# VH-VL binders against GCN5-related N-acetyltransferase 10, chloroplastic (GNAT10): the designs that were tried, part 10

Target 1, 215 residues: GCN5-related N-acetyltransferase 10, chloroplastic (GNAT10), of Arabidopsis thaliana (Mouse-ear cress) (q9c7g6)
Amino acid sequence: CASTESLTSLTQNNAAEIELKYLVSQHGWDVRRLNRDDEDEIRRVSLVQAEAFHIPLALFDDFFFMFFQAEVLSALLYKLKNSPPDRYACLVAEQTSETETLSSSSVVGVVDVTAQTESSVLRYFPGVEEYLYVSGLAVSKSQRRKKMASTLLKACDVLCYLWGFKLLALRAYEDDAAARNLYSNAGYSVVETDPLWTSTWIGRKRRVLMSKRFS
Key: E = the ipSAE of ESMFold2; O = the ipSAE of OpenDDE; V2 = 0.75 times the mean of E and O plus 0.25 times the DockQ between their complexes.

## First folded at step 5 (VH-VL)

Design c21 (from t03 with heavy chain S30D S52D, light chain S91Y S93D; framework fv_trastuzumab; at its last look DockQ between E and O 0.46; V2 from the best seeds 0.00; counts 0 for: pae O 6.4 > 2)
Fold by ESMFold2-Fast, scan of step 5:
Structure c21 (fold): chain C 215 residues (1-215), chain A 119 residues (1-119), chain B 107 residues (1-107)
Amino acid sequence: as target 1 above (215 residues)
Amino acid sequence: EVQLVESGGGLVQPGGSLRLSCAASGFTFDDYYIHWVRQAPGKGLEWVAYIDSSGSYTYYADSVKGRFTISADTSKNTAYLQMNSLRAEDTAVYYCAREWELPDAFDIWGQGTLVTVSS
Amino acid sequence: DIQMTQSPSSLSASVGDRVTITCRASQSISSYLAWYQQKPGKAPKLLIYAASSLQSGVPSRFSGSRSGTDFTLTISSLQPEDFATYYCQQYYDTPYTFGQGTKVEIK
């Protein structure tokens, strides 16, 4: 397995980093933890997520996009600074490469994994005290979402195992068939759907809470 | 309509070569993975190889590694399977199939092309 | 490689019968599993993907389920057109692998 033995240019902090090798390498994609010392990579991650989750506005869209991207960046920096290394991770996906000369690898996929204890989730899981919440799953518009996104989700499974958590949870919009199919493939099952009145009462889209359990 | 059509099969002697073609119509090749799956007479399905839409990533079953090469010509909307050093156990109907995110499975298959390796 | 063990290899059933076919993965594949139907002389046809999602145009009598690494295809009320060989297939990791197939013949 030459690919899994390859060293990255990432440095490990004895208290903060998981490992020097990739968490998952499948379908031409390598998934690893974000290099917290690489400001360009941090900005790239923020851009990928901002582009994926920005809702365009009719007026001043460029201004609002810049504001949204700044908020995404600020949140990422805050989590990286203030979260224990075994309770938060930003995972990045890059294309598998046999030759590493110049820095030709660019992050093209991202997902966040955060330890949480919210009662809105735990009420469905008697005996579980905390879970890992999967969010911010985003892939660059120029890349294939299906296989890269599935590889990112498999890396979340690896972190769940490594950190000793028994539950992964996430939310998806009910009307996002592609996302729901992606999560169903990865072993997630529907736990709860937002009430129909939620979209008419609060002006929100209905969401689905999905979960994956480990013994 | 969406369609995949294989061609290039035939009778070949052991050690010989054949190139199979998989022509796509009704959809853009760029959006899909293209797979080759074979089936020996009276036997089950065996996955052979795939290529991503850009042609930059390929993977082969161990039984064909080093002998078969998968490629794609986006301008012709066609994928190819170059088969070298053919063996009797390569005798099969060869199907091409597409894969994409919904469904995350082989939703369209070609009709198959028969490859017979025999003297 | 991920091995897919499919059972039974063949079965005979009457129209209206409930038919179940099972498939076991040698390791965890989550729900990355599809079921295909193949009639003699024809290419396979997708029935189920993501272990339990019914492909568009496939009759509702077909259903799939998962329990760990065990997967089941069920035909609730067998019809004459359901005479075919059925295959499971994992798409969790390369190489993709198929089960050995189950031939369903009508008595």
Scores: ipSAE 0.690, ipTM 0.846, lowest interface PAE 1.3, mean pLDDT 84
Fold by ESMFold2, look of step 6:
Structure c21 (fold): chain C 215 residues (1-215), chain A 119 residues (1-119), chain B 107 residues (1-107)
Amino acid sequence: as target 1 above (215 residues)
Amino acid sequence: EVQLVESGGGLVQPGGSLRLSCAASGFTFDDYYIHWVRQAPGKGLEWVAYIDSSGSYTYYADSVKGRFTISADTSKNTAYLQMNSLRAEDTAVYYCAREWELPDAFDIWGQGTLVTVSS
Amino acid sequence: DIQMTQSPSSLSASVGDRVTITCRASQSISSYLAWYQQKPGKAPKLLIYAASSLQSGVPSRFSGSRSGTDFTLTISSLQPEDFATYYCQQYYDTPYTFGQGTKVEIK
């Protein structure tokens, strides 16, 4: 009852909040939701996503990248069309203008936030029926890019509060110290898992579940 | 040896100007931020400003905004704090500090340079 | 601005004592919290980052913890070299604010 009132209020304000609201502005980064009514922005975001997750190939890479980008765009459009606005968001980061002559900038970073009910996560959190899953965030060695990533994670916290969720979750490679430090600063903790539920292959990397609980 | 060395402190009159330098040595060029933190005699620490290693992104505490300007010369591996319209309450030891990939907190500090603003 | 309220302002302890220093943030800062040690006439030295991560070269008797907006620095067995002033600092958002400091003195 009380949680649906908060989400209903946000939904009822859609028409009155035509302007894009920045969820977090820190360290020279402004983070907002993707404007789903702006087809050019959707295409620019799909390119950022495709570049972040493209696995370069030795042969015909430009050809395969074009198909990969088209697949990414299709998946983004599907999520935007088929997800309620309080259960999926693509967050975008822009540089804050350092001069009055520049009032907007290109999208330079993205992260996806999706409401989920996967048993592989929920079994570690008694009393939790659903959580927000954070995905598609690239962690850079660049300090400027790390501050962008941390600002995107802070915006995930804002959505978690606004949508009435109590749990954020993500997965990181266990040997990626930079990513795990980024998430640890942001308040995520490693969730202990039983070896029988997690498989490790010789020559393959293991991922760890990390979570952040609110109140 | 990784180090930061501040210089340029001294005695100035109220309304005067002074330029501090923070020279960095002993680290490979990486992305980082240089911060200025000050400590009035017998008092605690107060953050003042930062600049990134490219010199493009700056931010200032409200108490110094409009009066202080932070800049960097990457060819000299040096950051600068230009302090104008100085006031008595700006009297402090000024430290520069590095923010770097890990730990993301201030892992290297200079020894500080004293600025005294007095008639 | 995020206010960091540090307690106590000073304490007196003996070698071997367990010492606890607390900081409270005026809002959620996740784990963007560092602890510094400062000796007279010296620059601060980083002890703890990310609320609980021990900086390289810092003795394991130092530890940090978080409960909501309350942060704690613990020295499990105080040593003679630990008599100093300790500061917490949030690095969640600018301005990066410090606690008022805690002076740890020999009894």
Scores: ipSAE 0.369, ipTM 0.733, lowest interface PAE 3.6, mean pLDDT 82
Fold by OpenDDE, look of step 6:
Structure c21 (fold): chain C 215 residues (1-215), chain A 119 residues (1-119), chain B 107 residues (1-107)
Amino acid sequence: as target 1 above (215 residues)
Amino acid sequence: EVQLVESGGGLVQPGGSLRLSCAASGFTFDDYYIHWVRQAPGKGLEWVAYIDSSGSYTYYADSVKGRFTISADTSKNTAYLQMNSLRAEDTAVYYCAREWELPDAFDIWGQGTLVTVSS
Amino acid sequence: DIQMTQSPSSLSASVGDRVTITCRASQSISSYLAWYQQKPGKAPKLLIYAASSLQSGVPSRFSGSRSGTDFTLTISSLQPEDFATYYCQQYYDTPYTFGQGTKVEIK
């Protein structure tokens, strides 16, 4: 009985600090916060993100990738060190232990959630003082198309609720229809699209600001 | 053309077994979830089971859990539903459907195969 | 399990009419909702996904909207080919569940 602890069973009453080991458990995935004390896990997370966001250059330079990974790792470490625990979380997805093919508890999906107060976003949401920014959604290549991304996004919703935020925001590339559809399914709505002139920037793709508001 | 074709339906006695097949053409199963959905005569749609794109992860409705087994053979680009211990209430047209992760809705359906469980 | 309560169970309409079908989820399902059309003896056809996104090849007279846990399918101007049964489906969580269906009949 996989207790589909639905978001609803997180009913109001037992505000007990149930250190919920997992924010979400669905579709064979368990989503939890990154263990800040696990250096190996942090490295794995950085690798997953680096692999997801590396732009395949015609010449796959291993060195370039290593450098990019190091940057991702550095950024992650910085956030983990300098952000309050209630204002930043790196969420990781792992395979649920009941699935026999447990190779080693490898992080296979990642998403960052950061509390922000950016005026450029907040201007669209009168009365909202801060929001959670969802970024760095990455799924390992081997585990793509297994609803991991959706599960990660659901975990963001849970975190949003737990932290008392009312707004989630993210940016998707305009030309990434798959990502936009993912976010739309997750309940995100388009707020703003980057101006056309931004496409003239060599190497910069237009992004779409999307948001999910909770009542 | 992207298509799903169900087969294997028929008349079976209560307690009997039947194996349905869902053959895909125009796409490969390894990129999709395959679902079985059934519809009793004159009734609505009922989700039955799914298998993930890798064929490794399966999930079943409680109504069929322990009796039905979903599987896939990627080499044949075919999904299967092994139905054991069939009951009268299992009488339905059985559809297979494709789910792309994006969108998560079922975008392609087969025409269905009728399973009748009757003494 | 998430229950999808669809209404009405049936309705009669004329060609050119605006038709509205509603589905309510028993809990929040975000926008993980689809609408299907099914004609007699045929498989369901996807119309709307993500609560409001029109499936490719589906006429623009079909639209979906969401308000919390309430979802609406709208046919702005009913055409002869639109007489069918419509189903909502949540795909937020397993088991996936459908509404009871709405039969749209000719008046």
Scores: ipSAE 0.017, ipTM 0.604, lowest interface PAE 6.4, mean pLDDT 85
ESMFold2 (binder alone), look of step 6: mean pLDDT 92; pTM 0.945

Design c22 (from t03 with heavy chain S52Y, light chain A50D S91Y; framework fv_trastuzumab)
Fold by ESMFold2-Fast, scan of step 5:
Structure c22 (fold): chain C 215 residues (1-215), chain A 119 residues (1-119), chain B 107 residues (1-107)
Amino acid sequence: as target 1 above (215 residues)
Amino acid sequence: EVQLVESGGGLVQPGGSLRLSCAASGFTFSDYYIHWVRQAPGKGLEWVAYIYSSGSYTYYADSVKGRFTISADTSKNTAYLQMNSLRAEDTAVYYCAREWELPDAFDIWGQGTLVTVSS
Amino acid sequence: DIQMTQSPSSLSASVGDRVTITCRASQSISSYLAWYQQKPGKAPKLLIYDASSLQSGVPSRFSGSRSGTDFTLTISSLQPEDFATYYCQQYYSTPYTFGQGTKVEIK
């Protein structure tokens, strides 16, 4: 003898749960949290990130790439096992499938979101006690559609709201105009640039701290 | 300060080969997609290929698949277009251009290098 | 492949005139369209991205708009340096495709 109110509440809760499967759906791209029970998806994520951040070497590059990918995979598995579900998320982008003859789309984009309390960031935001740090943004261009990176960043905004955080922060290389323009267009503003003396280290590039504040 | 500079163009006979280079300065090219776009004399722009070396991904226009190979040397901040089995219709100015996966499209272009395929 | 059709193929206008160039996509590309200016003997230059966003350093007389699959580039008051061919380009899907170009000749 369920009442109309009880049925309405149950339906609303089920709809909300289904909607939370996809944080953002735009331009044929769906962004959701990584399915940690899917070993193939975990390995795919580690491959996408390893390929995006790998620096090829002249000798034994295959060996070093495999080692780097293994490190990326190990770090991902550690974070998934040891992080509370509202303090860390790995977000994945997949192409929306419109045919019933095809299996679920493969992961083609990734970004990590981690709750942090670093004083180097919080000193610029009086009254803020913690923030979400965006990192590991990687997009595979083997897919045809554009805007995966923008959609992944919008999904970070959604998590920030859902988890009750007021601040998103990330770092980008100072000389990476495209990345800085991406983040600026997504609503991020430059807060701080690495001190000039850090550029005296051979091979070290200066980075900029960027942030997006809510409310 | 941010620049792309092409080199390697020239006159080549049909069936011949040529390698173009695209040298990046003022930025780390492996953080960007690098494209080749060509323009036949008196005609419009035609997209040829791209490489995203950080992601090790490449894509080719159907007109050049199997004949052209795009590659990159991150230590030199340079992308290459190896062109084999050249045809008269490949005659064009070849530009390299930089792109990210965003609203910027092709924000930086090289000056172009002329490839002429003629007997 | 996505086809981009520009109109007109060429036009002649005087300094101070308002110029409008149109580009039509054969399918939905959302707002993933850029406009480029190419002066004789030079590489193309990005003017507008995401259909309506003005690239840094580009004069404010240039503007872009979208209506469905139709895109418009407008130059509100032609200057002598605007003598050029203009191209639209979709970056929604690979292969990337360009319109055939519109040549603007200043009297």
Scores: ipSAE 0.008, ipTM 0.459, lowest interface PAE 9.1, mean pLDDT 80

Design h02 (framework fv_trastuzumab)
Fold by ESMFold2-Fast, scan of step 5:
Structure h02 (fold): chain C 215 residues (1-215), chain A 120 residues (1-120), chain B 107 residues (1-107)
Amino acid sequence: as target 1 above (215 residues)
Amino acid sequence: EVQLVESGGGLVQPGGSLRLSCAASGFTFSDYYIHWVRQAPGKGLEWVARIYSDSGYTRYADSVKGRFTISADTSKNTAYLQMNSLRAEDTAVYYCARELYGWGYAFDIWGQGTLVTVSS
Amino acid sequence: DIQMTQSPSSLSASVGDRVTITCRASQSISSYLAWYQQKPGKAPKLLIYKASSLQSGVPSRFSGSRSGTDFTLTISSLQPEDFATYYCQQSYSTPYTFGQGTKVEIK
């Protein structure tokens, strides 16, 4: 039943092919790679992520939100321009449709996947040379978060397989039970928690490193 | 007019080699994936290999991996399938087909096919 | 690999009949499925792409539909030129895979 093709060889040959195809279709959600040629979709993605990660400020919130959104957009554009197609992807979620037409306005969820080699992660995985880091998971306030977020995480699994990686890793705040439960249900396990002494730093929250391994 | 024309088929002994050509005309070659699909006598269709000439990326069916090599010459608008270490089960009509990357994901243009017979 | 299972393997029909062929994918392929017609001694011809989109130049009596991982090709009123073998094909992931084919024969 099993293919004899190595996972590593898939990364070179499949990245371009999957750029505009749906990676996962589940629970009424389709997940695909961001259409990098659609500036409106890039703008929409930056808005979804900025809204999800913005912390409201008491005084100049409108100004700081605009600045934050601009930074999110700039970071996205930089990654799209400077990353190999099998080393970085921005994944978007939209409602299931039989129509071929892709629309930036239909994007309601986002997640980033980046190939990394950080020693702070690899020290926990002897024999692993690189991993895919999952970050920027965001869903529009008007949508069902759990099923869409779960589908985005499954798309990360598919990408891990297609790109030939054996390890997915992410970080979540220790006190964010909802996020940690979401990731645990998606197959992630806690590897390490920020040192206890970091809780003595003003404004510093402890994080947990979580991982999902494929053999 | 958009068309694909295969050539290079013939009779070859087991363990021998053949190179098939797929000449394209009437379209921009680099906009499309080019595939090889084969059909053994009286049997169904089997996908063999594909290439996207702009990037040079290739993919193969497990049954031919290590024995067949797909390549493309964009200056000649021609794709090739180099077949080495041929076996009796490689006997088939070999079709060349195009697929638009990122759109439709179907083979809209096929060549007429070229017969490869591997027999002693 | 994604397995494509067609049913039936063959059927006998008369001109004017409604013919339905089914294809099941072993996993989700979204709508990345095509249907082809092949006549004896000829190359396959694309009929339907993206599960339900009719290829330019193909008669409107041909239609495709999707329900989850189940796909159907329907010929609403069979014509003499429609006696052929039909194949489904997924293009969601490599290796691309075809169904085993359905031969539509004269009753």
Scores: ipSAE 0.006, ipTM 0.434, lowest interface PAE 15.4, mean pLDDT 81

Design h06 (framework fv_trastuzumab)
Fold by ESMFold2-Fast, scan of step 5:
Structure h06 (fold): chain C 215 residues (1-215), chain A 120 residues (1-120), chain B 107 residues (1-107)
Amino acid sequence: as target 1 above (215 residues)
Amino acid sequence: EVQLVESGGGLVQPGGSLRLSCAASGFTFSDYYIHWVRQAPGKGLEWVARIYSDSGYTRYADSVKGRFTISADTSKNTAYLQMNSLRAEDTAVYYCARELYGLSYAFDIWGQGTLVTVSS
Amino acid sequence: DIQMTQSPSSLSASVGDRVTITCRASQSISSYLAWYQQKPGKAPKLLIYKASSLQSGVPSRFSGSRSGTDFTLTISSLQPEDFATYYCQQSYSTPYTFGQGTKVEIK
């Protein structure tokens, strides 16, 4: 019967939709898109990123941290409201649940992926019109294993393919060996490094542009 | 349960306008891209436009850019294709189809199609 | 734009025959390719997605495979209801593009 076959097909498609809910599941971590309708999750994401990127001060640090977190939150809300869903995503990592009592875990890792057309990047990739920029990679320091970052980067790869982009790019400080090793292990290669004189005369930290290409 | 139904096709003069509707039922409209795909008589399939209703984000084929506008009304679970400055080469059966946002690689549900004929 | 080229444009076959249709992408599209079947006067029907995944409710005689930028749709034993036009489609990059179609006709 045509009706029976149609219903069976729809049931199986619904199951496939559910199983593809997470972009990546690896090393005990599930990565998915931020639930933009969950205000609690949005606030947790801003906290995780603020914690990772805040530069502590010896005096009035609590005040400055609150201000910085508010700025991170405002930027996230702006991107969620003003970006097309296939040109910006905030990806979150949560622990793979093995019981119904712990089915919902707190967000413990986050990364942003944004479509960009900056000439400072595109000049190194003739024939590429746009790329996905990976930024804001942050993982909670309370996690014992910290394999989350690799899983978040894998999810960026999946998103790159799903959205039809051919290039992922990011920037890291040259003196951040842990970050550079993480990105190299994830398949990123150095494209550009800030000039040596920058660190010796201007006093700025040098950065490296890294990229990962897809066929 | 899950279906897409097109309407609004007909005969129109070159330079004229027509609005197509695609009514969705049996699924969460906002979870999907909605696409318009056309097929000229005796020819193959040509992708025309897509919309993701939550954001209103749209994409168009170069052949229709500036003349066609895709839109969606999430309260009615309906997508529209406003076709202006119609040309003879726009004559085709127009299908709407769905693609699961971020997780699908194909159009799993199609409407029955609505015929648009541009002729003098 | 990514060009999809199908071969052959048409073929004649008998019930029980093994039919193979090929589709070539002008650039890498990974496995983001779908196959559709269209019968006269009807909308296309999804057969295979992500190059080799069989859509629910589609007979197991249909299968898809990938080799680089070359994709194949195989019907292991053609049935009377399989006489139709078949299209490949890439979803790797916008604009989505279809092959020109392969008509499978009765010999």
Scores: ipSAE 0.007, ipTM 0.432, lowest interface PAE 15.2, mean pLDDT 80

Design h09 (framework fv_trastuzumab)
Fold by ESMFold2-Fast, scan of step 5:
Structure h09 (fold): chain C 215 residues (1-215), chain A 121 residues (1-121), chain B 107 residues (1-107)
Amino acid sequence: as target 1 above (215 residues)
Amino acid sequence: EVQLVESGGGLVQPGGSLRLSCAASGFTFSDYYIHWVRQAPGKGLEWVARIYSDSGYTRYADSVKGRFTISADTSKNTAYLQMNSLRAEDTAVYYCARELYSSSWYAFDIWGQGTLVTVSS
Amino acid sequence: DIQMTQSPSSLSASVGDRVTITCRASQSISSYLAWYQQKPGKAPKLLIYKASSLQSGVPSRFSGSRSGTDFTLTISSLQPEDFATYYCQQSYSTPYTFGQGTKVEIK
């Protein structure tokens, strides 16, 4: 009726907009794109990824973790600023408000999806010009046993469809059976494994390239 | 030396306006959130607003939304809190504090000395 | 908004005593919690950040711990300069919120 928005109307409009932005809602988890205007959310995302991918050090680990988290945050901000909105997304997972099985609020899960044209991947897919690369999949330790990671991967499928890509690709460490089983259950198949000699490099582990194709 | 210095406090009547300044020195201003935190006489601490000067991002407590505006001038390394439509419950010592943006610290490691704002008829 | 409930509101203690102050968050805030000390007429001073990390220059008698949404500040052996008001603060999401404060007074 009136064109003037009240505080209540603004709150309702925000809730409706949030609902429309959810890519997937499954198993008690909602997945949506990172809110680029929410610095608290950007910081939580960088913390979740830093915690998942930090390599602990024997001395001054707390100090070095701080610097690693700052680097993760810097890289995230760079990607958000410099990537077209239909070629890069950071996806976040949160608990649905009606999940009765958990006694506390959800923690953030995260995954990055980036359009790429790397020859190291495309050489295995004749006729494919570009693909979506899935990386940075991180789930809070307290939620690792849930279906959050699978829901994040399902949201990657949705983006692949919406953006018109036909190939999803990712890399996992060949000795990480849990990650490889997660990806296999999500429909990914092994394409190639890093050569054996790569494991001779200081700090380097062998990886497997996995992919999921759409018609 | 790293420091924050507040100024601009004083006595003002209900409905009046006041602008507080928070001058920063000894560090890279754009690496930090600058926050305003207030404390009513004999009461606890209440968060008011924050700004990240590099992006211009701002956040406010519901009690001050629409009345207070936080801003920053990076050329002067100074953050401001413009307070309009002041109420008796806004009477407090106002502190500015810094919080490192790109870290897992998420704490106010440096605070200003505070500036008193009294709203009284 | 995330509510921070601090207990006790005040306590009386003697020099040398072990003092424990508790802070409870109304929801999960991970380890985004800091503890501050405030003396009359002064600005607050950071003691603990990230729930359990001691700020540089703060005496080792201060420590912080976390158990779920419950956070504890401990002073292992109270000194004369420790008589002050202590506040917990969450920085998990805006608005940032503080506990109501615990006043540590001479017995």
Scores: ipSAE 0.007, ipTM 0.510, lowest interface PAE 11.4, mean pLDDT 82

Design h11 (framework fv_trastuzumab)
Fold by ESMFold2-Fast, scan of step 5:
Structure h11 (fold): chain C 215 residues (1-215), chain A 120 residues (1-120), chain B 107 residues (1-107)
Amino acid sequence: as target 1 above (215 residues)
Amino acid sequence: EVQLVESGGGLVQPGGSLRLSCAASGFTFSDYYIHWVRQAPGKGLEWVARIYSDSGYTRYADSVKGRFTISADTSKNTAYLQMNSLRAEDTAVYYCAREGFWSGYAFDIWGQGTLVTVSS
Amino acid sequence: DIQMTQSPSSLSASVGDRVTITCRASQSISSYLAWYQQKPGKAPKLLIYKASSLQSGVPSRFSGSRSGTDFTLTISSLQPEDFATYYCQQSYSTPYTFGQGTKVEIK
């Protein structure tokens, strides 16, 4: 076991520790990038998002939830495998502990950040070629959501800065006052609301596009 | 019939080594996580290790980390637990178990168990 | 590590009785909790998965429920073949952990 005595092995261990560094530690919550080598953590992330975005069905809901979770898991695995590390990140929130060890079992909040170039967003920002899109914000109902969600959004700000992007964008439902207030308090401003006629389509809710700009 | 069959248990001296086998039949074991769970005489269940052979992912309980190695031979549909530096507290019936996704990651299939006795 | 605490450690019951066993997780595990039955000299058998889903082939007198981090296994009308030790287990995070077990004994 000579490798642990070398300067090279020490340098490698220090670099790996830096890669697992928390992006934000505020309000009792630590936010970091998902550990893609921890399959338990990937499963828990898919569960947190599936629970937050699942639409309950009257019959066989448990069966359909399992299918939905499998789809969420497959999409997450695909993004982790096929996205450059500076163009996609899945961020996880865990409760700040007195111990310094990282524990994948404590993940209770998630948000996705993806580089995008959609014209439906860029048309409002002349001179901007790409932006970071915030989506899939989900927090476990067993925890205080507001402070955890705000810490996840702060981590998105950090990634925006680190990756050299100047624009963060997201969409929220027009009738979701809690989400809109959360985003407004995080520094996001309404850019556009889905056209009124879209709400005449059966089951479709209007959304608002919100953005946060950096110099 | 879907089943798991353990073998390789026996009596071993403290500090000795033993290799357990878990033979799977009736399913493709590379599609599932395979676990080792042990039970000391008259005591409860303790999780030991798991492997997902398709990716090579392994995890170990802290009590066995550095001493036990889990591995798999997909051509034989067999998982192995190599146990080194055995201690008296490793005395237990060792079960092989399959983790099912559609069973919420619960152990839906168990082997019959194989007894490991570490005694001087 | 996630601690699983079962209550009671043992109980005595008669055929036809309603038996309730509880299990508490030290942190949120969502619904990733299973219940197993183990008879002397045998491997454990899966009864309930995802806190409340009945495993195929298991009698309907067995049921599971969840309230936060508290989980309950209920046997609505105890039968002679149900005298066994019962274990809860979380599959939310490694290391997977079991409760200490509840022995259901005949009165």
Scores: ipSAE 0.006, ipTM 0.566, lowest interface PAE 9.0, mean pLDDT 84

